# Designs tried in a protein design chat: VH-VL binders against Large ribosomal subunit protein uL1m (MRPL1). Part 11

Target 1, 266 residues: Large ribosomal subunit protein uL1m (MRPL1), of Saccharomyces cerevisiae (q04599)
Amino acid sequence: FFHTAKKLYADDYKPAAMSSNAPSLTKDQAKKRELKRLVQRKAEAKRPATASPLYMPVTKALRYLRAAEVGRPQSQQTINLTTLVVGERGTAPLSGSVTFPKPLRYIKIAAFTNDESKLEELREKYPNHLIGGADLVAKIKSGEISVDFDKAFATPDIVPALQSQVARILGPRGVLPSVKKGTVSDDISSLLQESLGSMPFRQRGNSISIGVGKCYFTDREILQNIISARAAFKTAVDNQKSKKPNILSKTTLSSTHGPGIVIDFA

## First folded at step 1 (VH-VL)

Design s01 (framework fv_satralizumab)
Fold by ESMFold2-Fast, scan of step 1:
Structure s01 (fold): chain C 266 residues (1-266), chain A 123 residues (1-123), chain B 107 residues (1-107)
Amino acid sequence: as target 1 above (266 residues)
Amino acid sequence: QVQLQESGPGLVKPSETLSLTCAVSGYSISSGYYWSWVRQPPGEGLEWIGFIYYSGSTNYNPSLQGRVTISRDNSKNTLYLQMNSLRAEDTAVYYCARDLYYDSSGEWYFDLWGEGTLVTVSS
Amino acid sequence: DIQMTQSPSSLSASVGDSVTITCQASQDISNYLNWYQQKPGKAPELLIYDASNLETGVPSRFSGSGSGTDFTFTISSLEAEDAATYYCQQYDNLPYTFGQGTKVEIE
């Protein structure tokens, strides 16, 4: 009897469990979880791209993406680059522009100036665009040259001629150069460089997404566009002048129907 | 756009050390690419000297290894070439060039060259 | 080192002629070959990469072909501005090596 009673008490005995009955501080728990996730994201950003099971060299990635888009219309064959951005709360989103060596879309422009030296420079650099002074204004007014350009730019010296002679032709099409639209500058060469081939980007949420080519571009053309995007993103980070700047993290290439493939970028 | 401009002393004496500079504008040398030095003796062909990676690693033509050093200054966006024990045969136009290499994709070619700087080795 | 041999060393031709230059590698380099044009007093300029791909902005009269050890560069209709020295270059193995050059002169 006593032997059985002693065994029963031993079986029922468990070490005293300590209990913490402190009220839950939801705000403190949320802050700690957010901070832990930020530290984790910063650590992931420093890992080499080659450590990812989804990693491929760019040339191999492009072969897979092109295969996924076989038989699709050219307008749907865009190759996109997405870069994750790690930032602390209160850090401004990254923004800027990329000037691609191989633009994804062509725009035709018209450039107007009375300065002969600027006309010579622009005609040499942009031979497939409409570049001229009073002569070009007169040809547009007469209908000798059609308004088939997507944008127009001017130096201040020719603006009065544009307003008096062709405003009723260019105005309705939305292509009349104006100070308000930012299409008038004494430094027209820089204005054209910024406008042609330039693609704006802005961080949305935790990422930047930009098209870097079409499946029918060569590998070299896409690689040069990727390199240009990388330089522009790094420049945007440097321009923040913050003690806690954004960090560029995992970057993927994708197409409309293809997989997301991790590439070396940041 | 991206431009490369070499500069150097023009004339150096035999057994002296050559120091050349290549200023790069329009692109950060630490952001990508391999950067090479190539030379060409007057009336002769091209000889690759060596390259530096955007990471700072270097590789040199074995025919010149031990006499040549390639370096960079990221803050000045500038590449340097130093060559020791100069001989008359080192007289050449020296070019710096951008070598397109992104990752292990295997594309390597010189897509941008500087104008070159003539170095004459004579007493 | 991989030795690159070009032939001919020089040639003279008239505007409108078709010109062919060959480049031979001392070992198999697959298609890892580039072609450059150099005009007097100027730096070399890339014309063709990976044996057969035309560089952006280069006129279509220039073409390249070949693989392994034998490569060909052709100008289908020679123009006056094509007077230059042409170089092949391999990038299969370090050190990078160039051919000796082929000088193209206009009669």
Scores: ipSAE 0.016, ipTM 0.446, lowest interface PAE 6.4, mean pLDDT 83

Design s02 (framework fv_satralizumab)
Fold by ESMFold2-Fast, scan of step 1:
Structure s02 (fold): chain C 266 residues (1-266), chain A 124 residues (1-124), chain B 107 residues (1-107)
Amino acid sequence: as target 1 above (266 residues)
Amino acid sequence: QVQLQESGPGLVKPSETLSLTCAVSGYSISSGYYWSWVRQPPGEGLEWIGFIYHSGSTNYNPSLQGRVTISRDNSKNTLYLQMNSLRAEDTAVYYCAREGYDFWSGYSDYFDYWGEGTLVTVSS
Amino acid sequence: DIQMTQSPSSLSASVGDSVTITCQASQDISNYLNWYQQKPGKAPELLIYDASNLETGVPSRFSGSGSGTDFTFTISSLEAEDAATYYCQQYDNLPLTFGQGTKVEIE
């Protein structure tokens, strides 16, 4: 089984929020308390992960999380990564995207082009997907090939054929390639790579949460995804171009029914 | 056309530190993939040493833990292997290799490009 | 660590023969197994990935099958150029591990 990014954000998302409520204080007292809390959080962010009583090496953590999910439906067997973020007042939330080596959701695609060199490249790289030109359009129109794909992409050169021949078949299913949906590009290989493997993330409150695998994924596949997430989060921090950037702090690995386990990440 | 080329001293004395380089062309090592080192003693099988991911994260075979460091220089597009406390048993051909992966299927992970290998002999 | 055991360690066969090599994992690795060919004096080359998928450019006489713990690699009609050592490799878990190799010699 393969999974897409959107379902990952819906499952077991738990932002770590810090209370913004304070006792009735003067403006100056409130400022001092805010600074003290920030200093404390920054100091805590620099503590080694091994200092946590909940710390485990990733492979041991995965064993415990898999044990907790034994007998559960596959949709509930997601392994989630949550990283706490420490930032100064007024710093923008971190956001970006992660390209996972091992996607959490499989999507079946169709790709359309009249360019023979692109057809050869795509067929070699995506052998289990629907790749073709006018021939594939004709087979969809005739009903020879069923529309069981989740997304479709095209180069500009075949769009007129798609609109004239199969728009009434693909349009109602939401899979007709269009410029407005970002599914048409002359560089279709890059578009497919970005669209199928890319998972957006956004800081909510004081944390970033993202799924990094399923319990039935191998340890290596989950580690590959964790490493990719780390790189993407660090890139988002670097992109802030601030003298006081956000700091990545405590990172926890969890599953729907398992414990939260601290891992060495930031 | 991705190419990997190892280089090293050829001969190293016991208890010294081995330093190997792997020059990569045709692909930027910071742009993707895992970059691995694999060794093969003369007449024997293959042993995975470790990898460095394009982000800089590393992982090592527990059998070599504490003795090996894999690093890179993105500006030179070059990978490095350092191994300390060498013994005669470390005599081997050392390969660098790129680990390919298939984003679409979520399954595939394999070595798609290998260097030609460099022989390292550990002898007094 | 996951141990990979190949059988036989070596074999000798004639051009045109069908050759079978087996690989056994010490635990369930699903289909996360690759096969490599190493010709004398050269680096290994990928032949089969995910237990049964033929790498691009590899002759169709090579095939793989199996899942779980038991895997098979077959050369349906041996050619002289197939004299090499063949390795299975699992990627289910770190560390990555290889079988000990099977040397195929042509008579």
Scores: ipSAE 0.000, ipTM 0.393, lowest interface PAE 17.4, mean pLDDT 82

Design s03 (framework fv_satralizumab)
Fold by ESMFold2-Fast, scan of step 1:
Structure s03 (fold): chain C 266 residues (1-266), chain A 121 residues (1-121), chain B 107 residues (1-107)
Amino acid sequence: as target 1 above (266 residues)
Amino acid sequence: QVQLQESGPGLVKPSETLSLTCAVSGYSISSGYYWSWVRQPPGEGLEWIGFIYYSGSTNYNPSLQGRVTISRDNSKNTLYLQMNSLRAEDTAVYYCARVDWELLSDYFDYWGEGTLVTVSS
Amino acid sequence: DIQMTQSPSSLSASVGDSVTITCQASQDISNYLNWYQQKPGKAPELLIYDASNLETGVPSRFSGSGSGTDFTFTISSLEAEDAATYYCQQYDNYPYTFGQGTKVEIE
């Protein structure tokens, strides 16, 4: 039963070069053996997801994964997506970033500007974040407002005030806005939009793993994030322009304590 | 017939940036293979620096990571190596070489003649 | 990183002698090992790939054997033009690593 299924099918893919202990294999024998393995993995990649005994429609999978996490802290109930990547030995690993319609982690930001019109716009769009000018800088300096934000951004016009008044407070926490860190821009609205929701991914061995939601997200929110991940993975494949293209293979959804469930993805 | 030819300065000062060029003929560097840099200090052994995959992705020896960059110009069919923070220990003959990687065999099949780089004040 | 250790570091032999060089990997590399010849002032040249396969155009007096961690390179009847340094190289994992080399001198 899928109840006992491994979370990652990637566990069973291992290049002969890394695990083979057959001392008498010639080059031809080693090549034929690994080619056979590669052909098998490519055939598996092209098999429809519905052929898997572990397959479920995404909505049914999510219901099952949520049930497995009942009674656990919701802040730690993550739904993970793992996609197997099939390629020849030496193929460059896939990497990139996904911008999710529904971010998994709430990051609290602070945004600083002396521009009144930008303050009004940002406060309307980001009501739960710290948005302000010289007044906000003064409140941080006095300790009236705690430094509980994860990232901070600024327009160039307020940087001197930040440097003179709160650098000793924000600098040690790594959240002082700077041109060097790319956290200062005249177009602060675009910078914030780009910075929120972005999640990096990198192929580890033969798989890409990324969080795509929390159990308390709606099915629609998780599906939108899965679609965004799929687009980003396909873009990463396309951008490498490989003569022997990587193949996105079996994709599974899992949760911290739940089973791995195959979904239709690639 | 594939030919690789390195060129660059013979002498560089410590803390300068080394820039080397490898002109490739007889094969398009964007059409296949890995294109690699390997160095050899005088009287010593070979050390792999890194390669650029024909797709443009790179892989570097961790011992040199952060101070080396391998790049290419497909229109000139040319490879480049840049190395920062030079020390006397970086004195070596620098080779560019092609790696045949098809299926599961990775071997250096064509080498340039090498260019000597001496790092001294 | 996978460490490659060659022995001996150098040897002297006469034309017609059989010479053997060994290469040891710090971990199992199957048969993913190459041998190169480097003559003074020249770039290395591939002789043996995948532990035992002779490269096209290379004389049959050169041979390789072994798998796992222990590898051997042999010249069955040494010629004067074989005076060179010989290197093993593993490609089981990145970074690629070479042995320290074995210098073969003719007496």
Scores: ipSAE 0.000, ipTM 0.371, lowest interface PAE 21.1, mean pLDDT 81

Design s04 (framework fv_satralizumab)
Fold by ESMFold2-Fast, scan of step 1:
Structure s04 (fold): chain C 266 residues (1-266), chain A 122 residues (1-122), chain B 107 residues (1-107)
Amino acid sequence: as target 1 above (266 residues)
Amino acid sequence: QVQLQESGPGLVKPSETLSLTCAVSGYSISSDYYWSWVRQPPGEGLEWIGFIYYSGSTNYNPSLQGRVTISRDNSKNTLYLQMNSLRAEDTAVYYCARDSLWFGEDYYFDYWGEGTLVTVSS
Amino acid sequence: DIQMTQSPSSLSASVGDSVTITCQASQDISNYLNWYQQKPGKAPELLIYDASNLETGVPSRFSGSGSGTDFTFTISSLEAEDAATYYCQQYDNLPFTFGQGTKVEIE
């Protein structure tokens, strides 16, 4: 049972299955076959996950996936979530971002503002990150503080100082805050909250795949991330504003060496 | 806060169809969770009948397969149970209950209705 | 179907006593087991979930343990209000199944 789920999903995307209709079908026959397959996929989307022989509750699935990754480096022990998407020809692929309560990787940020009340708030909430005003800008310019952060954010009031003093340092590294990049806001607290846990997703073919945790995360942390992914995927569907929107279907949980296990999700 | 209240006919004749309702207040049945029906014959133990989850999909106990339908009306925030071909052995208190969240963190019944007694007798 | 067997079917004990109930599953259910209390004329109430976790608002004298096929439920110091029937329930696989119940009477 363990390896069956991965083989099943791999087989769905094999070139042989994709090419079987092309040489022998008229355009009308191809369209009818496509419509028949769409109807079948829509019907499958309505089936309860518990009807799948590959189904198990998330906590049980996590035990199996963790067992499959025993002895592997922790950096490689990622739990992935894949959701099949059912849509009609011409429907735009789903995309968006998920803000995870438990981020999969640590990112170091820098936050710049001249507002002392915001500095106090941010330093309390993000003690292991670089937070400062003109003093932090001066320390970066002098080389006292190295540019080892992955992203930087600013309020509009400090942007002129960043442009005049450290643009040559931060710009080439791609971390200079700018309105164009969406890294400048009066509400910097909301920006940081979104960015620290944010993971983009994009539908590729008939599926969306996203990492939702590491094997060393707790069950609760992974479940909270799965809930966040679900909310984001449903929001992306709602944002399509289409009379024929994409439908979220069968969802599987997997790891690098483990099987794909069906879970309740859509 | 979250409250479930069952209602039914009380008395049903053999071979007839049973129709029960479960009115839910304090929570939307279309939001999340599985919603189950469980029965208990007088003086006996508990038997799970089936569930419906937020999407409308259902699953039933194989022992009752073909006789049971669980449905809902989202506009009335109400759950329904229909059971056909009733026998004396179907006499029981029928409960509706909220299951755990649908992604399987923990499956347990955290809120129960008071139950409604159904007697199958001529 | 997974069959759940409880022991004993009934017991009598005095206030202040420690009482233990056991539940056996016909196959390995890991820790996917819940315990419910049902007082006469009332609906069941969840006490313990996931074999050993105490539900919020439930007194600490109630506890659960076990994994696999053998599970135990304990009331460390019995109170008069604990007179009830107790049920175990597995959620490892559908259909969900319950034990036959253990009636606890206060003497």
Scores: ipSAE 0.000, ipTM 0.402, lowest interface PAE 13.2, mean pLDDT 82

Design s05 (framework fv_satralizumab)
Fold by ESMFold2-Fast, scan of step 1:
Structure s05 (fold): chain C 266 residues (1-266), chain A 123 residues (1-123), chain B 107 residues (1-107)
Amino acid sequence: as target 1 above (266 residues)
Amino acid sequence: QVQLQESGPGLVKPSETLSLTCAVSGYSISSGYYWSWVRQPPGEGLEWIGFIYHSGSTNYNPSLQGRVTISRDNSKNTLYLQMNSLRAEDTAVYYCARGYDILTGYEDWFDPWGEGTLVTVSS
Amino acid sequence: DIQMTQSPSSLSASVGDSVTITCQASQDISNYLNWYQQKPGKAPELLIYDASNLETGVPSRFSGSGSGTDFTFTISSLEAEDAATYYCQQYDNLPYTFGQGTKVEIE
């Protein structure tokens, strides 16, 4: 059965197959060249970052990047991290999200709960955000507090109050907490930690690039963000579940006007 | 549903400043997304002008050489575009559109778009 | 800036025909490419995002493929209501850039 079908296809394309034979030799050479380059890139990925002439410890790199941005507007003082990715062609690009201990942008949040112990915990942890129970709901309803927050979260126990008192205020603005949107949880502390500071990343070509801080951040804040990025990138590699996964290679820190500096990231 | 509606003067004179408004309904502009302006000269293609992030940060197309300002009024849920030193080649239909949403970890595209408002630059 | 080049600039075809539009980026943009349809006097509408994903509510006759620098948009069986200009758009890097557009006319 199979033999008959295979023979028919071979016979149909005999002249075309012979005509393509000259390109086949060139394609074989191209395949060898591609494989050699892949082997070379994999070997380079295994070399320690300290072997690079452009290598510096992160703290020293940050000193140089900050110097390059002196006198520039704060909007231009972003420190970027770029990691080269080595893998076979046709492997899906790496993607995911990083939760930074120090977010690069401020977002205003509101958090609602009737649980006094959770209110105490959240107010201590997030003193500059809108956190409250029925009192906060009442202040929003009365207009004493403006709805200028970026996101709102709630525990299930206050959802009926939100629905009855402020749904017509928060709903049209897209900030009414709901189970469907994932903004309602008994474990509101974990939900806020996941929501604040999250930044997506996606492999573009042979690299992943994300912002990891501003020049006015402390060294410790930038280092913690870099560590979080490293963990997220490695998780993305692990999640490929492939026998030939992508390999994280050379990683550099840069700024708008500064040099690209190799750091130890692996 | 999220809807965007542009409005503007229709006719402006060369060297004057263009002021456009984009009223947004069904979603709070301060809650997420980048909000963009895109223009299209009659019979020609699309050119991205710039965006404003919900935090107030802006980014502009370098081709417009710093003569454009995008702003917002959160209390009115409205976006604004100002463009100075107008020339005849600035004649175009101007659109506002919702774009990239970095807060949710999902990338969005230009969707939805407003209906567009025609701006003619002529003496 | 990333330059987006579409081919052809215009085409004319009959209802039931299969039509193909190509979009080429001046550098690797992975799959960060969208396709829009613009009917005369109307705003553009998203048809395809991330090179190959069909937007909700868009007919299955529209499809996209490609990665890197070469992208293809196909209408498998042209309908009269498909007369429009089609644009590709990259979002790999700022500034966002569009192709020059392909005008599809019905014979």
Scores: ipSAE 0.000, ipTM 0.368, lowest interface PAE 19.5, mean pLDDT 81

Design s06 (framework fv_satralizumab)
Fold by ESMFold2-Fast, scan of step 1:
Structure s06 (fold): chain C 266 residues (1-266), chain A 122 residues (1-122), chain B 107 residues (1-107)
Amino acid sequence: as target 1 above (266 residues)
Amino acid sequence: QVQLQESGPGLVKPSETLSLTCAVSGYSISSGYYWSWVRQPPGEGLEWIGFIYYSGSTNYNPSLQGRVTISRDNSKNTLYLQMNSLRAEDTAVYYCAREDYGDYWLGYFDYWGEGTLVTVSS
Amino acid sequence: DIQMTQSPSSLSASVGDSVTITCQASQDISNYLNWYQQKPGKAPELLIYDASNLETGVPSRFSGSGSGTDFTFTISSLEAEDAATYYCQQYDNLPWTFGQGTKVEIE
C-alpha cells in the first residue's frame, strides 16, 4: 500500500496542467527555457561546418562570391566574414582587433619621434611609411618631402618642433599630430598598430562581422586574412578569462549580392 | 622622392610580344601600393591596362585579358609588362604608375613614369 | 564598363579667366573620381582625388566638386602654365576608365 501511494505520488504531472498558460511564464519557467535554448545553441556550435547544406570549401565559396559581384562597384566587392557567437545572457560582447597580412585599404602614415630606439623599431616594422625625427620635420618644412600621407603620429617629445616648424603646413591638411586628436602618445607603436595593421571588431548582438578581402584579391590573400581573423577571435575568447566564455559558432562568407556560404572556421 | 622610369624596344612587329620594364626608385615595390600600367595612343585618351599589388596579385582590363601579364622583380625593384599578339592599334605611349588609396579605395595615380613610346609596325 | 564623357572637348580662355570643365559618368560612381593634368609630351599629373580633394603641392586655384554622375572641375584664375589637357577618371569599378580629355588653350 505504501509503495502504491509512492507510485501515485511519482506520477503527479502538475506542470502539464499549467502549460496552456504560456503567456504568463513564471521567472523559474523563463530560466528553464533560457537554459534549454543555450544548451541547444552550444550543441549547434559544436557541429562540423560540413553538416550545413550551405557549406563549401573557401576556394569554391570565393568563386561564387566573385561571380555574384561581376560588374559591380569596387565599394560593393568586399568579402565579409560573419561568425555567430554563443554566450550566456549578460556576458560582455567580444571585441579586439585583427591584423591582416593583406589590408583591405592602404593608408600612408608619418610617425615622428626624437627617440632613436623607437625610430629603429618603427622603421623595421613599418618600412613602407614615413618615419623620422627632427630630420623629417626639417625636410617637410623645406618642401624636400611632400605631405602625401593620410595620417601622422608623434611622441610628446617632438610635438613642440612640429608645432613651431610645420604646423602651418600640416595643420590645414588635418594631419598635424595633437593630443586632442589622439595622435600623440609615448606608446606610438600601439597607435600605429591601431591605425595601420589593426582592423577593430566588436560583437553586435550574437555575431561578429568583418571584411576579409576584395573580390580582386587572390584566394591565398583572402585565406590568410581569414586565418588572421580566426586567431584574433580565438584570442578575444581566451582573454575573457571567464568560467563561462563565449563560444565561436557558424561562420559564413558573403558579399553584397552573393549568398551566405558556410565555411570551416571555428 | 618616388621615381618611375619605363623602357622598351620602341618598335615591335605585328603578332610579336611586347616586353616593357619600369624601374622604381625612392620606394620599395614590395612594401606597399598597387603598381599599374596605363597606355595612351598618339592623339587619344588614357586606357588602364592592369595592376600588380605589392603582394604579387594582379588584375587586368577585360579588353586585354589573356594578352597581358604584369609581373615584378622585388630584388631589382622593377615592374614588367608583357603583351602578346600585337597589332597596329597597340601603338601607344606606355606609362607605369603608382596607384594609391584616397579617402576610400585604390584608384588614383599619384606618381607616373615619363612614358615609353611603342610603335607596332611591319 | 563605366563610360566617362567630358565637356567641352576643347576651350580657349585668357589668363585670369575662370574655366569650368564637366565630366559625366554613365552610372552612379559616388565621389570616386579623380582629375589629371597632362602637358604636351609629359605624363599625367594628379590634381584632384575623391572628387574634391586637392593633391599636395597643387595650387589652390584648382578645385573639384560633384557626386553621383555629374562632376565639375574649375580653375578659378587661369595661369599661362595651365595650358594642358585635363582628364577625369572613375575608380568606382574596374576597369578604371578615363574621360576623352578637355584641351585648355590660353587665349
Scores: ipSAE 0.000, ipTM 0.420, lowest interface PAE 14.8, mean pLDDT 83

Design s07 (framework fv_satralizumab)
Fold by ESMFold2-Fast, scan of step 1:
Order: structure tokens, then C-alpha cells, then sequence
Structure s07 (fold): chain C 266 residues (1-266), chain A 123 residues (1-123), chain B 107 residues (1-107)
């Protein structure tokens, strides 16, 4: 089965040429041949994922991938998503960034605000991070809470307290929130989301590949990351402003030693 | 049936301009393919110089600092390479090559190469 | 630029041996990798395209595999005529780049 999975995946990985060309054909014949092949590739791209003999629901796919990685070091247990892209030659490669609800690398943050409604929202969304107002500033000043976070963010209303009480502690570590560094915003929720999981992607040849989780993540965490990747890829397609935009095609979920498994994505 | 044959001076002096010719037979250069130049210093590996596509568009390796021009003459079915400001480091065998397709798809690889022409840059 | 690194730089083996050459890309190139053979005084010749596809007329003892950043080229049973330098080449992005080459010598 692994052989069949790899063979089907390879057959779908026909790279786009750098520009249009065709052997032993006039320019007119070359253009018609290219158009015929593009129509064929677009038709292939529109086939439902469930038609593939390699198709599985995401949760079943994750079960197979985790089984293949049993006994391997955690650092090597990455689950990758690869989406084939069908496009007309001369169309710019898709690129952008995706913000994952569950980052593949853990970054601890601190967030400061005097706004009680924002504190409630952030504590619910980020329970394992340092979220607080004047109370958190005081605990850092006293040494009750150690500065073991990688980044810090603030709303404008608490910046004076940060400057007067903990600048000597946070400044030398490069984690003092500031307007100049872009770590101060009254829309702190958006700022945190961007900072915790932003992952760039760029189409390489006919595909986009991105890590979407580790085998030890929960199914829900991986699924949420896959959904975020889907939204980002579709946004990149919409942003092309092209009369002939790229089409997202077959999407495969894989791990280092596991099979390529087709999932419902595009 | 497709054949490529490079020609040019065997010896050029530093700071001069190199002019190479690649005669193509068995296929019209205006009908398809990317037509590339690739060089190989003695005892070293291969370095891609640039290409001209059958529609006349060109692309060059940035490492050559804009001192390279690839052109063609469709009536003579011939490719040209011009490289200015030559240095001793430009000593190499220069190949012209066609970037082809795999089994009718638009996959890219070099399917035909010329025999190469040695260019020595010294005083 | 995408850097292509081959290992080993050279090897010596006997007729009938199996030899393996690896090629590593500095970034993900999917399967957009070709393998060429160059004999002394000759132009390179295509052996494998798109990581694993054997070019027409090339003996079946040659094979390729891999995707992403790690690629392998294998000669299952070395013949005397296989003494040559072998190059991998990526075409995922411009400029096109080659590995430094692996010289295979018959002992």
C-alpha cells in the first residue's frame, strides 16, 4: 500500500515549466497543446478527494501516521500537509502566511492589559501563558514570577506601568513591549494570534508543503491547523488578482515514515 | 537528429568580451524549448549561465553580475552567448543545451547537449 | 539560491558492487531533481528525471528516489562503463543549480 500511495502522489507531481514551451510544435500548436493539458490538469484537480483509493478521513489518517512513527524521537514526528497546485504558466507562485491555533514550536508569551474584558478573553484562549494587568507587573517586579517568556505584548494603557516598574527587568532581555517594536496594540488579541503561530508558505513548483503538527498533538489540534492552512491557501488564491488563478488540487497528509494519505481539503 | 555545436575563440584576454555561437540542427529553435548555456571550469562542476526561451524571453544566473547576454538568430537557427569583463575565473568548457520535456509533459531537464567549447582566459 | 550538496565527493568500487550517491537540497524542492552522468571529455547525459523516472535507453540498474530535501541515486550492479562523474540538478527555482559531483571509479 505504501508503494501505491507513493506512486499516485508522484504521478500527480508534474511540475509547471518556467514558461510555456512545447517540443517540435509551432507556437500556435504549442499554445493549443498547453491549453489541452491545462484543461486536463484542472479536471483532475476537481475530482473529489473521496474518489482516490488513498483517501481517508483526517482522524483515520492520523491514526496510520502515528503508528508509523512509534518509537521515533519526538523532534522527528512532524505531520506534513502537501497541496498540489494547478496553474497556467506565467502565473505567480502562491505565497502567504498561516496562523496556527497550535504552533509546532512552543513559544511562551506574556500579555499585559488593564482591560478586564480583554484579560478574560485572553486567559480563556491562552491558559498556559502569562496574562495579566497591574498584578502581573507587580509579580514580575517582586520576582514572584520569573522572566521565562520569549515575547511580551501590551495594550497602550499599561505601558506606563511597564516602563516605570519592570523596564529594568524586561528591557535588557529584549522583551519590553514598545510601540516602535510593534508589540503594543489596543487589538492585542490579533497581535498575539499573529505572533504565536505565523508560518510562511510559498508554492515550490506544483506544490505547497507545510508542517501542520506533531504526532503527539491531539487530533483536534492538528485538524484546527489544517483548517487554518486551508483558509490561508484559499486567501492566497483570491489575492492573485489573475484572470486565470491557480487551483488547489489533491492534498496529502504524511509523516517521515508513513504513507501519503489523501484528505478532503480543497 | 537534434544536434548542438558550440564554436568560439579558444583563448581570450582578461577584460575582453567573450562571444560564443551554438549552431542547432534537426529542430527549429523558434518552435519550442528553453535553450541554455552551462559552463564547467576544468576539474570542477557545472554552472548554469542562463537561457533563451523559444519566444525570445531570457533569464540569467544572478551570480554573473549582469555581464551576460543570450540571443538567437532564427533564420540561421543559431544561439549566441556574450559575456563581458572576462576574468581568469571564467576559464571553462562552455556548453549549449536544450531543456526538454519528459514524455510529453512540461517537466524540465537537459535532453541534448553540444560537445562543449573550451575557453581559456589568460594574458 | 538553492544549494545542492552531494555525498560522497568520490568513491571507488568493483564491478558488481551496489553504489549509492546522495544529494541534499538546502530547501524543499519537491521532486524537481534530475541526475546526469558525465564521462571524461564528454558532455553530461540525462539518466533520471523528476527524482525517480528512468530516461529512455538508460539501463535499469540505475534508479533514483527521494523528495523534499533528501535524494538518493543508486547503481544496483556496477559495470565498467559506469566510471563517470554523477551530478544532481534542481529545477524547482531559478537559478538552476547542480551538486558538486560524485566521481565513481572502478577498482
Amino acid sequence: as target 1 above (266 residues)
Amino acid sequence: QVQLQESGPGLVKPSETLSLTCAVSGYSISSGYYWSWVRQPPGEGLEWIGFIYYDGSTNYNPSLQGRVTISRDNSKNTLYLQMNSLRAEDTAVYYCAREGYSSGWYDLYFDYWGEGTLVTVSS
Amino acid sequence: DIQMTQSPSSLSASVGDSVTITCQASQDISNYLNWYQQKPGKAPELLIYDASNLETGVPSRFSGSGSGTDFTFTISSLEAEDAATYYCQQYDNLPLTFGQGTKVEIE
Scores: ipSAE 0.000, ipTM 0.364, lowest interface PAE 21.8, mean pLDDT 81

